# VHH binders against q9vpf9, part 2

Target 1, 373 residues: q9vpf9
Amino acid sequence: MSMSIDSNKLLLRKGDMKLDNYPTCAVEALTRLETLIASRNKQNMVMQIISEFIFLERTPKDGDVRKSQALPISQMNLFQEFQLIIALIEYFSRPGRDATRNAIFLSLFGSHLTPQRSKLLSRLISTAVSGSVAPLLSSAGTWMQQVGCKTPLSLEVAQNIVSDFISYSRKTPEQLKQLPMVGPHFAANFMVAVADLYLNEQRSPTLNPPPDALLDTITEWMMENPTLCQASQQPLVLPAGAIAMPFTTPLAGLLRWVVLAPLVSNRSAYSNLHLSLLRALQQLVSSGESTALPSQDLMQIVKSLQSYCARLAESKTDPQADAAYQKCMERFAQAVQIALSSNCITNQIQLLCLLESLPPHKLMKIVIEAHKK
Short names: E, the ipSAE of ESMFold2; O, the ipSAE of OpenDDE; V2, 0.75 times the mean of E and O plus 0.25 times the DockQ between their complexes.

## First folded at step 1 (VHH)

Design b2 (framework vhh_nb_b201)
Fold by ESMFold2-Fast, scan of step 1:
Formats: C-alpha cells, sequence, structure tokens
Structure b2 (fold): chain B 373 residues (1-373), chain A 119 residues (1-119)
C-alpha cells in the first residue's frame, strides 16, 4: 500500500473544490484552471471541474436515458446564471495572460456545448458588448474562429446579437458603434456569421435581406474602419501548442450581399458597403493575401444569379434590359476584376466558365475576355 | 482549393481490418490537427480519432486499442488503421482538418468513405 508521491499540490485536486456559496466556487474553479489548463494530460479534470463547479451540471439518472448519449443537466437557477455571467465578466476583465484567458474561454464553451451553456454564452457576449469588455470580446472572437464562424454555434451567437441590439432599432444602435474599436476580431467574425444568414439561398429558399438597422450598422463599420476585414486575419494569442487556422474574412459574404441586393432592395447603403468592400479587397490583395475571395463563395453568387435569370426567362424578360440584373453584374464585375488582376481567385477557369453562362454584361464581358487566356 | 479525399473503405468481415487514407491539398497540412469522424445511418456524426500537428493522438473510448491514427506530413496524408472491426463500426467515415483544442468542430471535411462490417 506504500506509494511515494512527489507533489503536495492539494490546490490542484478536484476533490479540494466544493459546491459552496455560489458563485464563489465558480470563481475559485476559474483560478485553479489557470494552472491545470497548462497541462495537456489534465484535460479530463479541467472538463469535470467546469461541469461541476462552474455550470453546476449533473449526469442524468441511469433510468431516464441511455447513459452514454445523455447530456449533463444544469442545476443553476436564473439568479445563479446571472451571478455566473457577472463572475465571468469580472474574471475576464482581470489582468492576466491572453493565452490563458483564451484557453479558459475555449474550455468553457468549445466542446460538448449544451443548450444551457449556449444560452449562457449568448447572454455573456451580449453583456460584454453592452459593457465594452474588450478582453472577453477578444476571447469570444477567438472562440468563433475555432468553432467556425458559419457553424450553428456562431450563427446562434450572431442571431442573439441581432435580436438584442438591432431588432429594437431602425438605425445603427449606439451600443454597436464602438464594437470595431473595442473588439475588432469579434466584430469581423460577427460579420462573417451574419453575412451567412441573409441574401443566401443555402440558408433560405428565398433571398431574405438583412434588417435595415443591421445593414446600416455593418455599412457604417466598414466605412469607418477600412481594415476591419483584416481583423479576422490578425494573429491571435492562443494556448501553447494550438494551431492557427486560416481565418475566413467577411469579404465574400458581404460581397454576396451587395451583388444580390439589387434583386430585392434599392437601399443606398448597399452602394456605400460595395465601395468599402472594394477598398478592403484592394488592401488585402496588396498585402499578399491570395484567398480574399474563395472560388466556392463566388460560384454560389453565380448560381443565385442563374436562378434569377431563369425566372426572368419565364416572364420573357431580357436580362440585358433588366436594371436589377445590370446592377448586380456591375458590382460583381468590379470585385472579380480586382481579384483576378491580383491572382487571388482559386480555380479561376471554372469560375470564368460559370460567369460566361450568365447573360452578357458589358463590364463582366471585358473582365472575362481579359482573363480568358 | 481546399480538398480532403478519403480512400480505403469497403466491405469487411467482423474481426477484420481496413486502412483509411485521407489526401489533403490547398492548405499547410503540417500546421493542422487532422481527425476522423463517422456517421452511421440515422445517427449523428461521432468523433473517432484526432492527431495534432505535434503528433499527439486522442481516441474515442469505443475505438481505443483497436484503431490507430497517423500522419505523413511529406505526403499531406492522414491515416486510420482499423483493427478488430465490429458490426457497430459500420458507418461513413469522414476526414477533417481543424483546430487543436479538442472542439467537436473541424473547418474542412472530406466527402466520406463507406465502411461496412458484416456480422
Amino acid sequence: as target 1 above (373 residues)
Amino acid sequence: QVQLQESGGGLVQAGGSLRLSCAASGFTFSRYAMGWYRQAPGKEREFVATIYSGGSTYYADSVKGRFTISRDNAKNTVYLQMNSLKPEDTAVYYCAAGYWLGTDYFDYWGQGTQVTVSS
């Protein structure tokens, strides 16, 4: 029964933490995670501490559901959920290492995310936006990129921001005006997510335009912050051993908005957004970025235009005489010209063939002919 | 541009073995964590194994000791050696590339390869 031990680090044991006066146990757990998270072999202990002492989760009863497929059940009441949000805001506002803060945020919300944790995450981020909590927004931005900006998790966060800040206003909300300065990486990733939700036939059988206040907000952000799209490409402070993925910029999604907008809207904000996107694209290609406009995203725009032209054909309308189609193609041709001239479109030949399948447009024809050989 | 192409799937008897390969292109392979997921008919996608850029591996409990994940950075390829196959291993197997931090999401996915284990 004799076993030698080389450590008396009792503070690192899960058994030393208790479900005491909440949220004290959660704050204590967060502090202890700073040491544990540096050890890759203690990931299991980290997850158990988070579940038990931060989110107050328990495993379902053996008779209720199949144990291996059961999700943990949160025992937090509404007051405790509020206490946790405040404790997390305070924790992430403390001086500390960015890598540790990001690692803890990713551990809290990055894996095995339950509906309850997802709801708390959305409330936490909305609170951080309202309070301009820069360190938390930075960690949230890192989280969005690591789980994927177009995944259901990121889209839910984006939808909740729209619900909380945009649905009550017909103009740019004051709470969001400073977001590109307070949390540029989060703002850029939010734009990737919301661009995917609107004017996208992959998400809806119809081209559903964004709310006016959202369009105005994004347009003002892009006009006032010319390098904002580059924020999604900025190096992030990640935990030791983490791999940096290529970040998706909001350029392709927002380009889809401005190109397809004339089919459903005549708002002038799209013209301002279009000009800002051309400037952002030019800046990215000038800095050596070769994937600013992925071919797959551009081909989706072509498919939407093909669908529109098919409907025009049913009505015996010539697309070359259709004002909406002409405006779509003008904006699309300008962006494609910048990208092709800078050799930043992958699978160029396939894209050119698809563009040639669309009814002719003067500027697009010039672009195609210039790059056809 | 980014492509993940699986191969090596097929029909095998219980107790047999298969080796899956995933050829990657369009990104800096050596910097990415690579993983395998599977999806049986009528079920959600299930984690199988991951290998990090540094070579560390992690396995689902259901396959630990039977499956081995490995990578060849010179060939931009990740492998899944599957031994002692069981009928419950029948699924479409997907190759994925993504972040190291053990999230259940990967940014790039292959088209999948079918593995069928007969009883």
Scores: ipSAE 0.000, ipTM 0.118, lowest interface PAE 20.5, mean pLDDT 78

Design b3 (framework vhh_nb_b201)
Fold by ESMFold2-Fast, scan of step 1:
Structure b3 (fold): chain B 373 residues (1-373), chain A 119 residues (1-119)
Amino acid sequence: as target 1 above (373 residues)
Amino acid sequence: QVQLQESGGGLVQAGGSLRLSCAASGFTFSSYAMGWYRQAPGKEREFVATIYSGGSTYYADSVKGRFTISRDNAKNTVYLQMNSLKPEDTAVYYCAKDLWYGSRYFDYWGQGTQVTVSS
């Protein structure tokens, strides 16, 4: 036992590392983190090693402003940033260390990111998508769940993927089309994030639709991979007493897309996406998943429809508004029926009351009465 | 040394409102996610709400639409505004600090503040 204790002490000596040999010092740091990451009492050492030897960060010199609130400054040049991306891809591609690898990724890219780490993370993930680097994408997917799929960090990652592979690309790359097979957890969490960016009244009253290529890609993903809406866990090394947050699936966000889409778009892809979501929901219900669809997400869709109806009452120039509303309600009623039949909905009485406040729709009225009891 | 101090609990009638506060010290508050948890008698500690350093929020389904979490980085304080309170909300409410810069794993806990909702 003394030999293993002495070896651990030697591995924990930060002073043995040299900064004049990049990216070797980053590779050495990653190896040392494998020993340190499971120990709560070494967390400060882990963060110092990451900052100093991996990201080459220093504390900014500023005597005038609040030093405790100043962000570290990266001293990496563009070539060193490239070297680090290659080193990280190589490191995360090594087999047999999923729990440790996920914990290290989380330590590298926690929710408080400097602008330099944020840019590096985006570049790293885009490179991993392009190269189909499954182990790294698995760690990135776990990271998105741990930091929250709808937080600014996850949204920024998602926006960069949209920019790199959709908005500024002439044709949707094969690597993006294969993403659900290569990195299913990352693909699912990416969908949670992008669903929040579009067709969401809480972000924009104009209900901006997603780019056509993004909609088509997500629709194809869901049609071919219905299990993307199933929650899954990746192993993670945690200190005693740590409590995990609940997992999020893309089901609720994409349901909002297909329900609200008739208000701004007549694209046929939404009909295909709607069908795939109903199939996914039925499979989740059949498997006994109690977290299949939160009642509060359904209530939020009701509020969006109420807001639209209030604006419509003041409009004299929208000739298609009633037809669009009827289509929204038909799609929504079908999903609500499946969800309510599952007995997985909390606050059912409150949801039914909110649904009754919407302008009448034949199918929705039938659904409400069937569950009113 | 991390310190978290909750306040604002008390006895309130069903349908009433309470605002909980958590004063934090000993760390760079603006850099960490903060959360609220609660523990009812005879039950395990359950998640209530979290707010990330960037201001994004996440709520337990049972409180979404009724509770609002917010933060004031200048005062190193996180708040929980509780509206439409139910007897089922009766619990000791705990403030928590993220362990790893937004890892969604909370280890640093305050002492708690009792919330009792009478019917």
Scores: ipSAE 0.000, ipTM 0.374, lowest interface PAE 10.7, mean pLDDT 79

Design b4 (framework vhh_nb_b201)
Fold by ESMFold2-Fast, scan of step 1:
Structure b4 (fold): chain B 373 residues (1-373), chain A 120 residues (1-120)
Amino acid sequence: as target 1 above (373 residues)
Amino acid sequence: QVQLQESGGGLVQAGGSLRLSCAASGFTFSYYAMGWYRQAPGKEREFVATISSGGSTYYADSVKGRFTISRDNAKNTVYLQMNSLKPEDTAVYYCAAYLRWGDYSYFDYWGQGTQVTVSS
């Protein structure tokens, strides 16, 4: 396959694309991008083709609404938006190189989305989940990692999945039960994103718990798929010139859920999730993975527990006698022991000092003493 | 590009059975919901049965217990097994493919139809 293309030949081919023949012009554009995507000096042409022939965007004119000043304005009607979703599902379902599909997905949706492209991305991913479109979900999972799993872009995708499949459900949705098998990388990155939305003091001091159906879904995923956290560690199949965000796992966010859950919930699912997380953490630690449980995320959990203990002290309640606090500390101590035993925690002394600032807990005291220098 | 080709229609006696087939091409069959509709002369098109991409089935009350819809994703084909046929089942039967997206958008593909005639 020729990775370079003559600019005059490309211009001639571009001139043959007809906007009146939608979605054919979008399909033709996707095919042409396969040749252009590997060339760094053609990236402006790639962006122009995507904007003009796939998303039917135009440059804002004088007098257009201020809300769209910095971004292209879409000319697509609702039917054309649907035609594009179908065309993209068909395109990403075709046999081909993963590197090319991932490069095209990143070029379509990138790190800076217009509101229309963001809406189309969410619709596309939900449709792919419903239809078990494995190649598209693989590209979406890689995209989430490339843009960052806890960024507003990834959080919007995660919130859309919650809205579409979980919000009105009383049990784990059938469409989501197979997701770890169909799209493990996407499932893992979805868990990173969604874990950040709940039981997180940085988002809400009241530690809002996840919806029951979401908790049950994630708990079942982790119990039935012991290697799911390793899916987020899979090497990225990156196009030439692409920059990837660092690898991440759902362990830190989900650990925060199980450690802080006793403060707001008595659901047994948290106990099952906790045991699954300890197993996953042990597997990643045994593999030499240093980013499995970042010290900053552990320190965030300490701060949440400190805030809770301060409120108990104000109420003249002894944290050492508080059952909820004891359960939090027991779960946290077990995870910290596994993490520290790996010798992969950065800023270990700072973490140990913060842990010592918490009201004493028998198991945590043993863990701290065992890992003091 | 998208094509739905019905077959299996014909003339049958009341109480008899027919199996309709719809062969699909030009799209990824497994992602689409598939349905059967019918239209008798002088009447509007009536829903008969549907099967989702996941295999969930729904039937019109007039055919429930007599008709069975099924699909074979490996063959890109949807089937309608019609048992205990009645003269009032006489109609042109149409195959349809559609992708539903909430309350906002959905797109239908239709076949050309196949005639089913049930004699008394």
Scores: ipSAE 0.000, ipTM 0.132, lowest interface PAE 19.9, mean pLDDT 78

Design b5 (framework vhh_nb_b201; at its last look DockQ between E and O 0.44; V2 from the best seeds 0.00; counts 0 for: pae E 9.0 > 2, grease 27.4 > 24.2, SAP .741 > .668)
Fold by ESMFold2, look of step 2:
Structure b5 (fold): chain B 373 residues (1-373), chain A 120 residues (1-120)
Amino acid sequence: as target 1 above (373 residues)
Amino acid sequence: QVQLQESGGGLVQAGGSLRLSCAASGFTVSSNYMGWYRQAPGKEREFVATIYSGGSTYYADSVKGRFTISRDNAKNTVYLQMNSLKPEDTAVYYCARDYYFGSLWDFDYWGQGTQVTVSS
């Protein structure tokens, strides 16, 4: 009569797909997964098909990875990894529904990644950036939002893009410069991730600036694409039953860059980026958008400034005489004023109280007084 | 068989704190992504927090700095410490083994939920 989930799994492995026909078996698996993912209660079968036929993984002690605490071992050689990347590029380039592509991408890369899957994901996305593969980049953007832009998975992808296109490239490639036009949602989420990697004392004990070429690229993106920060706010196209993860705007992280930059750099690109951020904040008032600057992220900036001022005290330097500190406060005050006027800050009373703890700056004092009480 | 049991909800005044617990059986929490989600009356279920198998954490912006996800491997239990609670935090809170920080499949890896109500 009717086949069970376990019978369907066995049939697919034994009768319909063969591992010795790689990468054809991976392509066949992808096609069959489109139907299986839509079905409730077939998750074990989906995950085993992905593991066995797409990533060529074997459980070290037998059994299903989900039932075993032992991680699977990849049996892919470098040639098969390249074959899979090409097959995935071709698959995602086919005409089809966004929800289907997103469901497949999330099933392949959404959770519990082996080291080999994480490495392959990073190579796949870098290849898609190089090839301007818009449908794959759209799915990668959805993926990055769903797993979280600041999670280790997303940060690894972002760092590999920086390595591939910034650190090991003499000149920023045109394909990276065009990323906001080809994959705006992915570009916005990538900005959230890289903003978290640099000038962030939660990630590093020191304020490490971004590479100059990355800063220049992000600045150009923001100047040339005025609505880019809003791209992550568009509704996700997800399969039935999936829960959309909240979006994260890059505005708060990039504001941290421009406010803290005078402590470590005098590159003029930060001034241009700052102006672009102020314009983006003003545009939110006109559009009636949701809040873009959580107060907790802004309070993190205050903590970094407090740490800097503590170091000035150790060297007996007056913060009011320190040009870097005064520049940080000028930029911060300008952004806070616009954000408060735009109602773009949540929990603003706590932020204002913390701002009062910093050594005085004339514009910031005016901003605090205008909005406190 | 995977089972998740939430507890620790209740009624609390605004500004108060609660700690939610999620006892897991049938798998090891330290080897998985574990997450908290919530559903307010008349709204869709939304992401709150996750903890990776490696111990790193991720939070929704609406709760960042107020909520802390953690785990106790000896008890195979995940916690959500909720501080500075607001009326907007009122919801049923669900624990999940988090495949995608927002499971592709409805309720197959979810607990029964625990009610949190924040007054005034």
Scores: ipSAE 0.011, ipTM 0.422, lowest interface PAE 9.0, mean pLDDT 81
Fold by ESMFold2-Fast, scan of step 1:
Structure b5 (fold): chain B 373 residues (1-373), chain A 120 residues (1-120)
Amino acid sequence: as target 1 above (373 residues)
Amino acid sequence: QVQLQESGGGLVQAGGSLRLSCAASGFTVSSNYMGWYRQAPGKEREFVATIYSGGSTYYADSVKGRFTISRDNAKNTVYLQMNSLKPEDTAVYYCARDYYFGSLWDFDYWGQGTQVTVSS
């Protein structure tokens, strides 16, 4: 452990960060973290090195080592931020072990993410998407799963991808067409996160549809490879003893999109996305560890449909005469039938009871009756 | 100093309910990621539930719809409401802070654990 001890002493003794020494000190710190990250009792040292030598943050006092008091914007200028992004792209492109790379990425962009680190992470990931930097995107995908794909951290990353590549595009951006091939785990986790941002009553008082280019992008991805949903189910490559956070497939979120879409949109892309989701459900193989469609996620779709039907009742519209509601129920019934037949739904009893509370639909009634015991 | 103290474990019959508590000292739960993890005999520790500093929650598929994580900021305490318990839920349950992100190896932010036993 001579090399690891020597590296620790050298990094600690450097202390002083100077503009003319950046980003070389950050590159050296990243390299030397490879020996430190394997040790449980060195984690505080790892975090301090990251704060001081990589992000140029204010060093916390001994009593406050766990509390972030960094003023990163004031301490790292725009040119240094750019230099760090390039250095990180180069570092994560180097040959190395995925477990070490993922541990370092998680240590750089953990839960004590300052506003500056959050902005840097978003810019780093967008740069990696543009440059097709597969190893970095792999680590980013692992990071999204570890922090939770529907948490504010992952949603911010997803929103920044939408802002950078989607917001002003009229069709699928070239940079995103190859993303599922370059970083399948990241692409799958991006779909989990971005599906939560649109057509979701819990996020907005209105059912806001996704931008056309985003819908087209995800639809093209899923039509080309429905098994992309399973990329999020791959075991995480983490250091020995680290606890992997559970995967979340994009199936439930995207199913909410295609089921609720007829209420706000007539775009044909939703029909193609629906077909690809049915294929994904048919191809899903349970490892016995978890199921693809949690009942709670499906019950939220039922509640949205109940709210819509209540509004129809106020306008004296019969749901059976409402084309939008009929299409919603047809898509929902088809997906529920496949998922129930494949044992991909947890705790189905409460779900079936909620489905029975919706205005009658021929196919959904058949599905409920087939699975009600 | 940072300390986490779990309580509320015990023996319960299948289909029953338990509420676990995690009292935190030395830091504020509302400003941190807090999670529940469990370890059954002969198995590795597995994730159960997390609550983000902003209040968003995330659950393992095995417990989704049955367990609810919550917090009381005034009491600086995190809770795990466990409903419809199954024998497979038998484990030592641990409360943890910020373990996976920047502190993959930092077990000083784990509690001592509380035993949950579900009889058939």
Scores: ipSAE 0.076, ipTM 0.562, lowest interface PAE 6.6, mean pLDDT 80
Fold by OpenDDE, look of step 2:
Structure b5 (fold): chain B 373 residues (1-373), chain A 120 residues (1-120)
Amino acid sequence: as target 1 above (373 residues)
Amino acid sequence: QVQLQESGGGLVQAGGSLRLSCAASGFTVSSNYMGWYRQAPGKEREFVATIYSGGSTYYADSVKGRFTISRDNAKNTVYLQMNSLKPEDTAVYYCARDYYFGSLWDFDYWGQGTQVTVSS
């Protein structure tokens, strides 16, 4: 039954939607978007509907939305924002196609967000975590992959989760502990973002460790589910013709944590996390998946260690006598050994060369020699 | 007006290197998601590499370890360094500003493309 192109035109007229009742108009808009998103030629209309009826944004009257560098300003009040969050949670909890939900989520929050939408997104996701809303978290996971897990927007989302569930809580809430079960893809991508926030010299000249509760949570996640990092590798459910962005695994960032941790902390949780990472790497080897550890991320670890060694040299301290450095290198060598054996590292030669630039470590030397052949 | 202009394509022997450039006008590259795509004859356009506003880079599996995407903020230009080129890399390469809403049509601007031919 060829549903005539004409019937679809009637249902999609912006003119039929009324702004008289929020959030009802937003819900209606979402429903209409389901049909519109399937059409490649109606993206502008989709964006307009979202802007006007969901986020209550007013476009400055002056000229081509494409030309106006001015971000639309939402007229939503705090209560309306809350209503929207609830409406969205309800909407995403309805039965439907995952591809459609993901497309709608991406259309709502895209890659270019207004500050207001960004804030709302963070609140929405936190609410979804609190409520264990699996479908929404699935879409959020997809979103993080598409926009990039290490982008400022993703990091903001991650930071807000940390703030809401870790910083303001004496104990990690059960809802956060359950996140890997409720939304494994999101949890994995969240880990990517969180890993990027801490013990990262690219972000801070000082190595800032994660909050203890966060470390414990991540460690527990990894110990309980060694395949959690693989959740990032799951194929995205996107509409036909959509381009899936490459996935990022949390392995490299977490490896950075455990490798550099001895420089700033002696917590046993890092040892446990390290063990779980090694197990995760071993499992990846068995699966034949080669894209788990970008060489660039590993090189970053090396650079941090180089910097540390330089400081030791300034203090006339032998790195071989430095317990922290030795522990760093031990953890690093173990992980690199597994990763190289599985051929999951890109630009291996460059990495090996860079590793050779570090003060010698017995285990690392063995690893390097084994793979320079 | 938003414009993207690709350059740097050409004929190269297998194993050789090329550096593509994409000069952007009308917007700031460092504030946007920029990507390289390629289209071989008779094939669909495929993702090659992207650099996000935060500086994160992502690559297609087919080019990982060989290609590097970068940007010069001062020149408002995105680059694609292509090393170890293979005949399979032969395609028209396009620079794009990405607006990801989950579909191909979310890309708002494309350049005219630059031809890269790798001869065996």
Scores: ipSAE 0.020, ipTM 0.447, lowest interface PAE 4.8, mean pLDDT 87
ESMFold2 (binder alone), look of step 2: mean pLDDT 82; pTM 0.838

Design b6 (framework vhh_nb_b201)
Fold by ESMFold2-Fast, scan of step 1:
Structure b6 (fold): chain B 373 residues (1-373), chain A 120 residues (1-120)
Amino acid sequence: as target 1 above (373 residues)
Amino acid sequence: QVQLQESGGGLVQAGGSLRLSCAASGFTFSDYAMGWYRQAPGKEREFVATITRGGSTYYADSVKGRFTISRDNAKNTVYLQMNSLKPEDTAVYYCAAPYSWLYGREYDYWGQGTQVTVSS
């Protein structure tokens, strides 16, 4: 008879994890998670191991006062936090299955992230960007997709990258120039998140433009990597039982940037970004992707332009004579023409009706007339 | 069908040189950044070098000044010229386009690879 002993189960039980051996206990815990993560009925054990041996969290126990229930308290000192970041970088760089790495990353930094884990995640990702740690950035990109690229969690990650690499730069930071090649999914999902933060009337009525270095970085990324918009979503190497989030590209958000930019900025980088987005759109629709430009995102751009035109009417300025409006409509018409010609817009009739409600523009009128049925 | 085929690996003495080639087919090569990665047995997968669509090059600190990445769009080929080789450079070398998805199909980041062994 063949041996009935499960060597992996024996190792998981026999290995005695001691908190006094940090970061060794965290490394050992990560190795044990590889076996446990494959079992759907052991998620509670996975979470407990992560909390106790990786993040050194203690859940307060108070049977007397229910109101004293608090988030887990991390007992890590600053040196141990640094040790954990290095251990995680080393771990995620090890040979192994992408599905396993992604499952572990998602378990470490799930949708219910504590402030302490969020701070650690931000430092981990910034360190991975600086060190070009491709497997970790791949898992981070998958994490952003799974939690949602425009959720507060993903926006915080995006804002921390802006803070760490862009806020004090006058030009594209060297570490970020490599990012689309090292971590294309992370770079694409970062662009989805960061595009939502600027030139977006739903977040700020003043249409705040991005920092110059951020605009230059994204423009260089798109010019040098025309397929980057395809890198953001499906198909992904996900753990068994995981559901891939709907296909999302940075295209719609960045299109809003280039269309609305003439209203607040005269920077030439927007013209280069516009041309790269048209190339990216043609590339994406040529692949048969039907969700390249969601009609809802295009309709939001129309609403922003309507608001602008209403303000011009109050000042008795003619939108058809306004140079900024002309440039907005020229760029918008070019993108809409590609999208409509490729059948990648749903709810086309409603979009065309909204476009006709804007003050007339020569190119947009031609586009609208060409696509009426 | 997307294909990446590495070649040019072999055994070389410390201080020697090798030139790796990666032949690409099944996609519009000139539209993609191309990179080289390496993996030693039982060690972390690491980035080596990349060349963008526009020709800009980036290197890992461990190889900067010793390795040179280049491309020939007419031949759909990316190259890695490796000079002043060290025993620590011993690894399987993989080329990749840095996208996990190409036209709705999985893109293999690691390919079959080519073995480089540097003797001391």
Scores: ipSAE 0.000, ipTM 0.267, lowest interface PAE 16.7, mean pLDDT 78

Design b7 (framework vhh_nb_b201)
Fold by ESMFold2-Fast, scan of step 1:
Structure b7 (fold): chain B 373 residues (1-373), chain A 121 residues (1-121)
Amino acid sequence: as target 1 above (373 residues)
Amino acid sequence: QVQLQESGGGLVQAGGSLRLSCAASGFTFSSYAMGWYRQAPGKEREFVATITSGGSTYYADSVKGRFTISRDNAKNTVYLQMNSLKPEDTAVYYCAARYFSLGWYDEYDYWGQGTQVTVSS
C-alpha cells in the first residue's frame, strides 16, 4: 500500500504514542511495528511510523524542494539523537523473534540511508560494540550482508568502528577483544569490509597498510579461531518474502593483506595472520567449501603484483632478487597451493594463466605446473 | 542430542570459593566458544565470562580478578573457578556454547539447565 489507512493510523497514535514525549513515542512505535512488520500490505505504514515517530522526519514541501533536499528532513536535536540511541539499545536488548528484530533493523536503516540515519546507525553500532549488545550486533551483521559488505554503506560503518576504537589506540581495545564472541557474524562482516579499505589498489593508488591496532586486533581474532572465515551453511534469519544475500568470507581480503604487506611493512603480525589464514583455508577445504576463495579476488592480487613488478622494471631491479617480491610470492604460492589442491577456487584456468604472467618464482612455478592440465 | 550439563553449584559463605563444571556432548566441542552467564532473582540474565576455541578469556567487570574460566578439550568440559565470593554473586549459573561462523542469533547456540550458587553473608 502507497497510503496508510487513516482509521488504523489513528489507533496507532492514541494513548501513549505522543510526539511531545520523545523518546517515549519512538519506544511505543517500535513495539507497534512488531505487529505491522509481518503484513505485506502495511509496508508504507511501517515506513511512515519510522519516519514520523522514531526519526522525527518530515517530507520536503514545494517551497523547500532542492535536489539535495529531496530526502526526508530530520527535526531531531542532539539530545533526541542520544535518547534514540539509548532507546534502540534497550529495545534490541530485549528478548524477541530474530526475524522480527532483523526486519525492524532493516526497515530502520535500509539500503537508501539519509545522512542523518547513517550517522545514527554508526553511533548505534559503536555503542552496541562498547556495551556488548549481542542481539543488536546480530541484526547489524545481517544488515551488512543484506546491503553488501563492500558497499559504501558497510564501508562507512567499518570506517566508523576504526575511528571510534582503533585510530588512536596503540594496542587491541578491550571492547573489540570480545566482539567475535558477542557478535561473530558482525565481526566476520566487519573484517570483509575493513579488509577492503587497506592494502587495496582499487581504493588507493598507494598501498596503505591498516593501523597497527587494527592489524593486531584482526590477527588476534584469527589466531584464536580460524572458523571466523568459514562460510555459513545456514540461511539468514529474515522476514517472510525477503531474499537472502549470499554469505561472504573475509579470507580473500585478508589474504590480499598478507600477500601485499611485504611491499609496505615488516611487521611480524602479518606472518601470524598468514598462518591463521592457511589454517582457515585448510579447515574450509576439509569441509568441502567450493566457494571459499573466488578466483576474481585472487586475480586482483596478481594485478597488484604485476603493477609492482612494472615499477621494479623501471628502476632496473630484478624481481627474482627483490626480497619483498619473493616474500609476497612465497605466501601467495602457499595459499594458492592449498586452494587449488581442493578445487575451492572458481574459474581455475584464468587464474593459472594470470599467475604464469608474473615474473618467475620457484614455489609458484611448482604450484602452477602441478595444477596445469 | 546436544547437551550442556552444569555441576558444582551450592551454598557457600562470603569470601569462599566454588568451581563450576559444564560437560558438553553432541557437538565438536573444540570448535565452539564456551561461556558462563548468571541470572539473579528479579534480574535479567547477565554475562559472566567466556573462553574462545583458541583459549582467550574475557570477563564481566564485576568478576574480573575473582573468577577464572578455563577449558579441557580432551574432556569436553568448561570450568568457572569462583574466588572471593560475595552475596551479590548469588544466582543460577548457565553454561553456553557458540560457533563463531554460525552466529545469526543474538543468543548462544546451546544453553545448559543452570546450577544454583548461593552465597551467604
Scores: ipSAE 0.000, ipTM 0.185, lowest interface PAE 18.2, mean pLDDT 79

